# Ledger of designs, part 4: miniprotein binders against a9bab2

Target 1, 221 residues: a9bab2
Amino acid sequence: MRQRLTVSESKAIFHKEFPFVVPAVYRRLVDELIVELNLLKNQERFVADGVFAIGLTSIFLDFTKGYKPENQKGILLEAICKCTGFSASNLEQIALEAKKLANGLNTNEIKSLITDNNRDEKESTYKLINKNNHYSRIIAIGIYKLVDMQSNGFNKEEATENSYLDLVNNFGYTKERVEKDVNLYKSSLDKIEKALELIEMNIKDEKRRNKERVSRTKPGQ

## First folded at step 3 (miniprotein)

Design uc3
Fold by ESMFold2-Fast, scan of step 3:
Structure uc3 (fold): chain B 221 residues (1-221), chain A 112 residues (1-112)
Amino acid sequence: as target 1 above (221 residues)
Amino acid sequence: TDQIYRLFEMAYSLLEIAEDLSDRAEHGDTELVDTASRLLMVAWSLAELAYQLIQGTPDAIRQLSDIATRLMDIAKSLHERAQTGDSELISRAHDLRTLAQSLVDIARELQD
């Protein structure tokens, strides 16, 4: 019989595995990942393949770029994965293998990796780049990053924007859906970066006001 | 806070429903493409509101009410399509009405 972890149960396990305070600006990321990974783990058609792994690790690394204390980042990713039934170490390995497989390939060559007729992989290393996997916005980011990694030169950003959408159909997804998720990802990254800037400015202003308060104090009598 | 976590949980419930409807649309029910897109946008709005609550105190009650209204409109649309006897769409419409009521409940808690 299948036993499904509820989101609440995953959250309880998370607090056990990560016994630190998550700064407010990262709480959204943590909660969103826990909910989404919990949902994905319960989809029978879902495969945690290389594209998914690239997406998840990229999202985590990009959103936690400014995370302090830095020594907690690894523990945070491990806790998010463990509380939802995934392994951070396994996903990092699968992401690395998928990146190695796509290394130096152009968009058309990457399309050739997305095949239904190659089943020679071991069960534990099931196809890294799967067609018709259960859709997730994490996979959308994985597709974007897979293309972005291979884009070089002066117009890297423009090349990525032009190429990743053409690749999407080969995965069995719609361009409109993937584009919306990628754009939301970019918007969310911008928002957290701005929030971090505001927090830093507030801290600096607090220190400045305290220094000015001390300077204004009348010399003792 | 507890309210923020519940908003994210609801956003992902909506994402799951949107994904199910999108998958169905790709396999023949093309009329659901718009409905799935609308649900994705509602999920987006909830996540944005939750993020705003982390950063400060927004006008959350109005935003929650607006989102709940959008969910009820989508539920009505799905129920009308389900008049042909589609029990899955009836179930999804019920799920959306339940989520809309949960948003109203959060709005009431925030008033306290």
Scores: ipSAE 0.000, ipTM 0.144, lowest interface PAE 15.4, mean pLDDT 75

Design uc4
Fold by ESMFold2-Fast, scan of step 3:
Structure uc4 (fold): chain B 221 residues (1-221), chain A 112 residues (1-112)
Amino acid sequence: as target 1 above (221 residues)
Amino acid sequence: TDQIDRLTEMAYSLFDIAYDLLERAEHGDTELLMTAWRLAEVAFSLIQLADQLRQGTPDAIRQLSDIATRLMDIAKSLHERAQTGDSELISRAHDLRTLAQSLVDIARELQD
């Protein structure tokens, strides 16, 4: 018998923790996060490091920018984390600490920080990147986001592309796989943004038609 | 629809199989680790396809057939890798063949 959660078990816990309907546009995001977090949690040497936390929180926040009703958003993240054996508040704290450690640093300085990550600075105990973690799209996106946050000046996009790929090479990740996953992340964000715009337009059109209908009913009153 | 729900459940079944293989692979079997991640990629493809079916994508039947072929190939690889009496790998290969047949059934239902 296994002691660890299966995806099926996680889905049962998710429905208990999140007793609302997930809108269709977010269903894929929720399903993919649940299965990927379960895969990571089941890996013996996996550690929730800074880039993992940045990746997960960034993915969730970016994809749920338009989530309505707003008061369910926090419950959704908590449910996704709880059903897979993680803590949303703990990961948010790790992400915050990782961003503080990297603030204002260039890629070479970040590499140096990774080496010295356990220097006894009283205020941080988190590793920025744990090289023993197996490849994950979440970690790859976290590395991309961390580097992107620090990139400035001319040709920011190209500088970010070169910098994060250089960083991931140090951990045995293939450039091709990382690029594919980061590009899919970017295109998926664009798609959900456009889908949300369409939904908003349809809501506005329905409200407008309802007002016009009422006006036409009472034109002579 | 029922077909979309079935595709999502099949994706979860594939992740469960991938977890079993990952557990075994963490004891130094790197080839099995790669196979587990290949199964995870197939499961992600099924989730993506389920979303596309919800949107009315015309290429769904072709994608289902391609995914079924990939599962059959992985099942064959696992079966060939299994030593005589390796009941766990043989069982996982059988599960993958069963899932591949279910995908073919869904594709047939969508045609009709």
Scores: ipSAE 0.006, ipTM 0.298, lowest interface PAE 10.0, mean pLDDT 75

Design ug1
Fold by ESMFold2-Fast, scan of step 3:
Structure ug1 (fold): chain B 221 residues (1-221), chain A 112 residues (1-112)
Amino acid sequence: as target 1 above (221 residues)
Amino acid sequence: TDQIDRLSEMARSLLEIAQDLEDRAEHGDTELVDLAQILMEFAEQLLELADQLRQGTPDAIRELSEIATYLMEIAKWLHETAQTGDSELISRAHDLRTLAQSLVDIARELQD
């Protein structure tokens, strides 16, 4: 069996794999994902299935929507995954497969996709959507997103809020815990969005002040 | 600075304690898992405070004191729960009390 990587060791590997500066506003996200993934990798019952993959890729996409430079986003996700023993490309593929499997299904139909793959069976093949997986807040977001992508029409957000909790028991989790983690996710997303807006306003204000300074007085020669 | 370095080291210690609690959690032991999550959240908060102190903001005294108080309460709970002679849980409780005292020391230094 492989020796465990500590969180500190994962962070050292991250800096080797991502040799750029992570802007301050994203550092909490990066550190939080590294910690969570490191802990999950050390859980014997945990399986990186389709719901987990949807959760992780959705979290990353949502939180890095404003990330600049754009060309570093892929490298960032790869570094986060690699330093904790996961594969970004594999998880992105698994997420796509799980989304295709659930495409066009209502909540009751999604319940029929949830299987117990029994990790103790050496001949069993793991499934994309599993019940009784080792809990993670990333999985909670995956459940939320799996339902959100099937919601249509007016009040899509309200429909998702009312129905994703109905699936939670089928996954073997408590509604209270999943709801707490989904709400924390939304709160954190709002916080980073507000921080980015403030940064943009400050940049715009600096450009305006510099233009005013130039128009008021020309440099002497 | 010294305070920023100490906050970063304490955050790493909290993450290591959280990992130990998560690993120790038996199937269905949601209390240890929940405490591990809280410790991870405190670790990230300390890293955020360290970054903000580098920038000259914010007033970290209240946040540091609140984290210290909560760590002391968690340490108390772990010590009481480990009454079966689990020396490792008692060690984790001791580590949390030590970290709490270090946070109080940093808050006191920032007052000066």
Scores: ipSAE 0.000, ipTM 0.126, lowest interface PAE 18.2, mean pLDDT 76

Design ug2
Fold by ESMFold2-Fast, scan of step 3:
Structure ug2 (fold): chain B 221 residues (1-221), chain A 112 residues (1-112)
Amino acid sequence: as target 1 above (221 residues)
Amino acid sequence: TDQIDRLSEMARSLLEIAQDLEDRAEHGDTELVDTAQYLMELAEWLLELADDLRQGTPDAIRELSEFATILMEMAKQLHEEAQTGDSELISRAHDLRTLAQSLVDIARELQD
């Protein structure tokens, strides 16, 4: 695969690597991921670290929770990654390693895992959780998920909302930017879940109307 | 000329094709179950796009063009799945290609 791909080249490769149709409800997710990953791959100082990997895998899994057929999800993620110069298997491994590193830690303990990126290095000489990485909304979701996975109890969501913003400055990002991207993620996730619910209901309604139409045409029905 | 009304008719056509493919899958052509499911989801999304276009929602015309691309790819896949002498499946592939071309034409007209 070429080192520097245009967005158009990535989209063309995606269609070759994913030999199935992407349902329309997931098309925006796929397109947005391809565009963002392509742009990030072309950023010399971007590091595909553990926070990024957690973000990407979490976004994909959350948005494709209702994806049919389920056996194509792995192929879809692989195609999205490959067409943009990433490796899905490597990112899944890095995400798992970062989750293990942060397992059982509170927000203040997670702050101690955050290390400086060495901007002059051209190889992987970084830790899994780095500060001052090239910003991406995928990283914003990764920070949110890193905190979310440590939250417990009946008010898990409230605990996460209070904690992840406290962590953001330690990564070198602004609370306003990260909060905006996390809120957009949550609203988009709600929208796709709502759309899937409506699709299911409308398929059922259309089948009912078709049966009524056929029954009125046949003698004795 | 108002082309938006035609999107609802096209969505119904997609649902009818999906139902036909689903029936075929239940009676032995299990390879078609995924295609039928995708067409049903696409049909419902076209209904929402028709509403979005009527309301002037941003990016709706671009989204319609992306739908046409997906539908053309589905037509190609269905044609490849057809065996020699399966004229009905070839006919369904042709129907999908025709719908895709109509969507391209509608998107182009709306951009004027």
Scores: ipSAE 0.000, ipTM 0.111, lowest interface PAE 18.3, mean pLDDT 74

Design ug3
Fold by ESMFold2-Fast, scan of step 3:
Structure ug3 (fold): chain B 221 residues (1-221), chain A 112 residues (1-112)
Amino acid sequence: as target 1 above (221 residues)
Amino acid sequence: TDQIDRLSEMARSLLEIAQDLEDRAEHGDTELVDTAQELMSVAEWLLLYARILRQGTPDAIRELSDLATTLMDFAKLLHERAQTGDSELISRAHDLRTLAQSLVDIARELQD
């Protein structure tokens, strides 16, 4: 009993589960997440662990900060997950539990969790971190966010940059690949935020121009 | 192709209608802001689907039909608003129904 969906089948299910229009600025994000999650679900070596859940929920929340209407955000995440064989509520719960488990741990303590990959206890049904999991840029972002949430103070961003790459080798991943994916994520966030600001400014300018036009031209006077 | 040109022209018309609704919202009909936002989204999706439809995919054809239904629903909403408010919204409702019918026609042509 396995759900093996093609990308086309996932997209068809998405439109059934999300009966609204996705604003164009978010369309690429939605498509890329559907494709990647579909691919990951079909990988026998992949497991949806705590780091993956943190990554996915963080990516979604960061890229949809400006999403309107706001009440559709939850439905959107649910549709993206459901159409690819995941559960948004389950992943959100896993992310919450992963954040609680990591709370108060330093980088070295997190390394210890990564290296204990043969822990066949109750936690192996839900693992915070799986060493040598199938690579995904979603996991890369999860690693970055996990370290970011443990960093405090004025130098938080610099401390995160120095520390997350130190963890990457413990996952069995290449530093260069993870760094590329994290930098692309940051660049993409900056670009969409700037695009949303430009759209907002253009809408305001267009409204002002039209308001002035209407005020100058009144029929029947 | 001709279908891409028609979808692009529809997108322009929808952006014009959306802007009119945004302007009206500033004068008291604030609930029209959501409708205007949805129409702008439809316009952007039409431009995106125009390229995909050149390949004749069944999913894109279905999505055009869904967008046509959405435009008809908004046309009805504007018509009802016109009865208890701005009577000029009847003209906008007519424009949306015309665009919805054009989308149905395009979807039918692509199925052939």
Scores: ipSAE 0.000, ipTM 0.105, lowest interface PAE 18.6, mean pLDDT 74

Design ug4
Fold by ESMFold2-Fast, scan of step 3:
Structure ug4 (fold): chain B 221 residues (1-221), chain A 112 residues (1-112)
Amino acid sequence: as target 1 above (221 residues)
Amino acid sequence: TDQIDRLSEMARSLLEIAQDLEDRAEHGDTELVDIAQYLMEAAEWLLMLADSLRQGTPDAIRELSELATYLMDFAKELHERAQTGDSELISRAHDLRTLAQSLVDIARELQD
């Protein structure tokens, strides 16, 4: 076991890798991800599998839907991952492959993909689902998203709510904790979406005022 | 039942440590505030595990061991931060290590 990278050291690396200002609305997300990933990297049992990768990429994409400038989003995710000892490109690839592997599978079929954490993994392979992986709220979101992507129809959200907890026991987690973390994720996502709506409304209001100023100064143009 | 009572007492200890860390977090020290927040979440996790054990839910024993690992990691973080000779942070780190060991002991008792 190597010496642990501290959260402070990770934050210092982050600022070197991301030489831009993080907009205030995203600072808490960035801080929370850096802390969580730093802690997970130092857990002996933790494995960055397909479910984790789906969770992390989904959280990042959902919370940064309104991020501007958009061309910095990729750099931001790379910086968050690099400063904590992960690779954004590797995790994005793992998430993509995991989603393809799970595509069209029902929950019972997904359960068949679970394997023990003690099985040897080849460097060129990964497990979609690790039985008894070290718990993380990121994994909880990954489980939720894995079920969500299989749900279809008019009440997709209700279908997901009724079924994601059926998978939780097969991962070896407590239903109450997973449910709590998923609900926290949803409430946090709602808060940032509302904040982005307010920002958009303010931008539109400012554009309208500017147009009125031009109209008053140069009537008929 | 005795184990459940001990888990509830440990949750209270975690909340007290978290509050102490928040009180120490002057000048917007976000790292220390973040650790305090994680300890509060660990205390809630511990209370949920106590309830799960009361209900006979499988996997609770494994979760106790995972929680112990989390507390040990926080203890390491506080110890490294206390490199400047902050005896209070060293004391908090020791408290977290003691709680982590107690969780391991309870997990072993429940397996027997």
Scores: ipSAE 0.000, ipTM 0.229, lowest interface PAE 14.2, mean pLDDT 75

Design ug5
Fold by ESMFold2-Fast, scan of step 3:
Structure ug5 (fold): chain B 221 residues (1-221), chain A 112 residues (1-112)
Amino acid sequence: as target 1 above (221 residues)
Amino acid sequence: TDQIDRLSEMARSLLEIAQDLEDRAEHGDTELVDTAQELMELAEYLLEFADELRQGTPDAIRYLSEAATWLMMLAKSLHERAQTGDSELISRAHDLRTLAQSLVDIARELQD
């Protein structure tokens, strides 16, 4: 039997499973992930496949690169997943399997996996990459990251920008929707990265200023 | 204590500003809803942190600096929107900058 959790129930479970203060800059990310995952868990046609798992783990890792204390990151992801009826360890395993499947494949080869008519191969591919999944912003990022993994070299980002939209239609999604969600992800990531840089700069400046103040109050200095 | 009381007052002020922005957003400015949501989350953070501060949580200064920096970024965003002729948002941006400075002041008091 599949239990349907409300957003309020998920938030209550989150506070129980994560007994630490979530730093201000990450609170919106945590709230948005809890809401999105709760809504997806209640969608009958949604499946937590490889693309979804890559998207979720990538979003979490990208946004929490500067998270302090670092030893709470694993607990945070576990709490976000558990409170919405997902398993962080299971999704991390699925993401790893999906990345292995995509490793060494170009965009056209991934398209072939999605459209292959071989029954045994189709069933295996469905487990990791599902063409008919219910749309999510998290899946949009997963598609973007799959293409990013294939792009190497010094203009990797530009190659990804030119290619990921070509794959979108093969998953049954519109380019306009996916592009909007990917661009929002990028702007939100830039915003957090810039905030973290300013925070570190301000802390460093404050420590320097305090050290100067202490130095000036010493008779021998 | 004084710092905890001031954090609670700042949280209340953030919720009042958030409500004002939400009221404006209902008249067709969806971006203000996002700013209001972030202010509400900051208010919750400050209230939760006030309880932790009572218990002597380490690294309090880092968390307050993070909150202050985020408020300054939101204030800048509101000011930039105000430059399109909405002088009312300039007042809200100024309120957020004042609250950010108050958080910095509390962080400095905790150092001392």
Scores: ipSAE 0.048, ipTM 0.517, lowest interface PAE 6.3, mean pLDDT 78

Design ug6
Fold by ESMFold2-Fast, scan of step 3:
Structure ug6 (fold): chain B 221 residues (1-221), chain A 112 residues (1-112)
Amino acid sequence: as target 1 above (221 residues)
Amino acid sequence: TDQIDRLSEMARSLLEIAQDLEDRAEHGDTELVDLAQLLMEIAEFLLELADELRQGTPDAIRELSDIATLLMEIAKYLHERAQTGDSELISRAHDLRTLAQSLVDIARELQD
């Protein structure tokens, strides 16, 4: 896609690339991702680096845990990326590389990597964790997930909460903005998880009722 | 046109139910607040569906069926929860079941 796409044009391409119905509970996620990615693609300073890729793939996977039919999940992510000028396969590969890099480092080592451009032995390493990238909510979640991966032992969640904001200044972002976006992410994820739990509870109850009816009623009556 | 009007009316009803659930949650019930917000989101989806039907978008029938299923499941949860102490939720569960049936009726009419 060589020319700038409007949000409306991206949505039209999405419906062509994903010719299925998006269930109501996921529709806001899909619309928000299309809008955000469309806007980011049009930002001159934006780079689809490792942190961004971790953020996008984490958001998609977390929010679509209960998506059915499951074989449509890959098509859905591909459609969201393609309609906004991104490649799902490229971003998944970048995320995988960034996770491997982060898995060997503690938070202080990651800080050093972000702030020291002149000491990078590999250009690809610099590009995976890029300082002063154009801000987005997706990058904020990527930062949170990077720290979450490094947290070990007891009170893992509390350790993550206390330390992910320490990285924010090293990326050149506002602490208050990142915290607000991460909290919104957690709230939105909780809402979808509760909706899915209600669906599962009702399926289990329906199966239980059917089993009980069969045991009380003679077959073929 | 008639289906579009009914979808808009259902969205309004969902917003009323959501407000009622939120009002009941003032004594620290986080679950009711979260369900209220989910119903508000469903109402927005129905308004978007109504707009798509004006434009002649196909596949709206499957979206209506998915929403109906979700509303039935929320209604069942509220009804079962009411049995453990909050009997006032039974009316809200009944309203959601009625709305779900209306969505099924609209889907059937659009198929024809």
Scores: ipSAE 0.000, ipTM 0.126, lowest interface PAE 17.6, mean pLDDT 73

Design ug7
Fold by ESMFold2-Fast, scan of step 3:
Structure ug7 (fold): chain B 221 residues (1-221), chain A 112 residues (1-112)
Amino acid sequence: as target 1 above (221 residues)
Amino acid sequence: TDQIDRLSEMARSLLEIAQDLEDRAEHGDTELVDTAQWLMELAEYLLELADLLRQGTPDAIRDLSDIATFLMDIAKLLHEEAQTGDSELISRAHDLRTLAQSLVDIARELQD
């Protein structure tokens, strides 16, 4: 029988499941996800539904776009999930099912889907889209991404901003809270992208300086 | 007295501990950066729960117990990091355990 895992126990399991070095720029992301997922797993009211799964997989993919070596990304997500009592494969499947269910729907149709899905008890124990789930920043991102993927036209970004906030009350959450967490997510993505650009530039500059130094020394020696 | 007001005071205590750990991280203990940031996030969460309780949301009481459990986990990590001789980290671990126990006590009192 598996009792509640502590953060320390989760980290020990993580290092067993991911026997590689996590690059410094991603260590904060990994630690924050382990902590957040550990907390959520110990919440009796929390359900790992399709919206949560979309949020988690989107966060991971967005923050690891520049991850090298590329072939370790799947193992990394699996390790983060497994060490906190989740299954990456199950969450990826649930995310795909939720995306398929919402595919091509506008905001009003998604509202109807939320209402109908929660009314029909003939579905799975863990429904894809749940009302009044225990709040998480990951779910906030999931709501944003669910709407963002269906947005079309000239003002796609503006349409997404208006639409996802309109859905928040249907999930039982506060607009102020969700908007704050979505904005923090966007800010954090921008920061990591800038950090990766700076690291790349610094590597190129170091290589250039080393070549220049060798050239200057060679004629004198 | 008002238990909800005490939650705000506890959040301030968590921020003070977080600032101490951040200062230490800047002076070479870089492994403490994550711990300091987790404590800052928990302090913000605690302030949010205090506001929800003031608005009459009883479900927030359960979240106090979850924060307490997380603080105990962080205290354990700090104690392990301290090894032997790091009396400041041992003191901070003790402070976090004290705050965690206070949160459990407040949660019980709010339920009763």
Scores: ipSAE 0.000, ipTM 0.158, lowest interface PAE 17.0, mean pLDDT 76

Design uh1
Fold by ESMFold2-Fast, scan of step 3:
Structure uh1 (fold): chain B 221 residues (1-221), chain A 112 residues (1-112)
Amino acid sequence: as target 1 above (221 residues)
Amino acid sequence: TDQIDELSEMARWLLEIAQYLEDRAEHGDTELVDTAQRLMEVAESLLELADQLRQGTPDAIRQLSDIATRLMDIAKSLHERAQTGDSELISLAHYLRTLAQILVDIARELQD
């Protein structure tokens, strides 16, 4: 029968698996990840490999640095993955293994890890870094993060910007598309961080004013 | 192209926010129906502006400022409705203010 969950069906499963309110500032992130993961799960050529796993976990961690309550954060990632047919714990493990594999390698050495995989093999036999995987902006972020984690400390940003596009062709992707998606990611991350700062400041101010109003104008019995 | 893509992405974000507000309105917060409608109209204006920027219109800076003002007004409306400690609406209002500031920043960038 039908192998594919629709996006609407995934969203319904998400609400079942995550029975809490998603704060508005994260709503777009959650919806975009559900849509993207749903589409990727049903893409014949797609493989959930190490660079994808690095991308997904990095996106989630970066965008949810300010997530409150903190104890719901892990449940949120699990729900996003489960409702689209992925496993958060499996992807976190794959990401960890991919990071270990790339640790201490320069860009040229990483290029040597990017090889064609036999897509007829079992998932456990796939390499952690694949050439010609089905493109996703999550993979684009994964490529960026893979280079970023190896860059020198004090000139890290400049080193990463000079190097990650050098890897893009080895994955079988266009520099223009990857650069666009990485830049959108960076701008979106800056925007959500700014939004969180404004939210925290205004909540603090409103809480202070509410306490002052209650103290000065307590209702009569 | 970066500004055009950013405006199109912002429009999609606003449509998702409008959907969230409509869902809440169906479950009892009927006052949010008007706010959702206004966000959908702002999203449509952003998509039209993105198309005009692709064609090189001279009125882009004014239109960005107008849309930013509309978002600020919507944010103020949501903030007023959130007075009783509705943290979700408070967070949403501040997010809309942040999006409005981004439009102001884009307008400033186009001036440079």
Scores: ipSAE 0.000, ipTM 0.121, lowest interface PAE 17.8, mean pLDDT 75

Design uh2
Fold by ESMFold2-Fast, scan of step 3:
Structure uh2 (fold): chain B 221 residues (1-221), chain A 112 residues (1-112)
Amino acid sequence: as target 1 above (221 residues)
Amino acid sequence: TDQIDRLSEMARLLLEIAQFLEDLAEHGDTELVDTAQRLMEVAESLLELADQLRQGTPDAIRQLSDIATRLMDIAKSLHERAQTGDSELISEAHWLRTLAQYLVDIARELQD
């Protein structure tokens, strides 16, 4: 009885739900998320749990840090989720609950939550952190962010890099695949940040040239 | 369901290959952007076909053959690229040929 959408149908729904222009620098992100979420929604083994929700919300927030106008940002996430059969508000709530559950825990304590087979499958803890979920690069980023949030002190990034890989096996995934996806995420984030810097420089240059033109064409008037 | 799951997984793998090619293109060759776009279009076609199979489409065998042909063409393009200095593309070209054969295998299963 589930409504199964094609990627083309999801894209059509997206344009109805988001009637604004997506800036060119974000179009690839939007397209990739729509395709991936559409694929995941059609996987019976996939569960939209807390780790997935942390991953999705983190990816969106990190990549849209420079998004303008800012008031369209929430509508964009809602449209991406809705057109693929997800709920942005539900995922944001699930992400918050998962972050609360992990708050103050070290890596070994998080491992205990993942591998505790004494938990009732219907308990909220199990719903937020599921082992052997259908793999997604979004979940990979979720695992990374879950560890990153609990890392403190000097060289936090190095500590996170070492610790999150230790959790990967407890989730039932391969370290090689997760590391590749996390590194790709970091590389892509750096690329979009650099692209935004270039756009900003071009805007400043255009404004400067326009001021010079006005000054030269309207002297003393 | 098994055929549908395999088509969806193949689409995901093609998107991963496309992302890898886009990364390489930014570092050396912009022609790989076109190849990545072609792979993304093939992935879209596979997802469309998977949905059609859920609906019981009669022309699935023809569409699978068409998609397999497109993948073989892309694989050939990547192999030629690999011979000109991008040796890292050899494994991706072989992988695309393997995926094309899987599509042919699925078409045979649907016939029987």
Scores: ipSAE 0.000, ipTM 0.148, lowest interface PAE 20.7, mean pLDDT 76

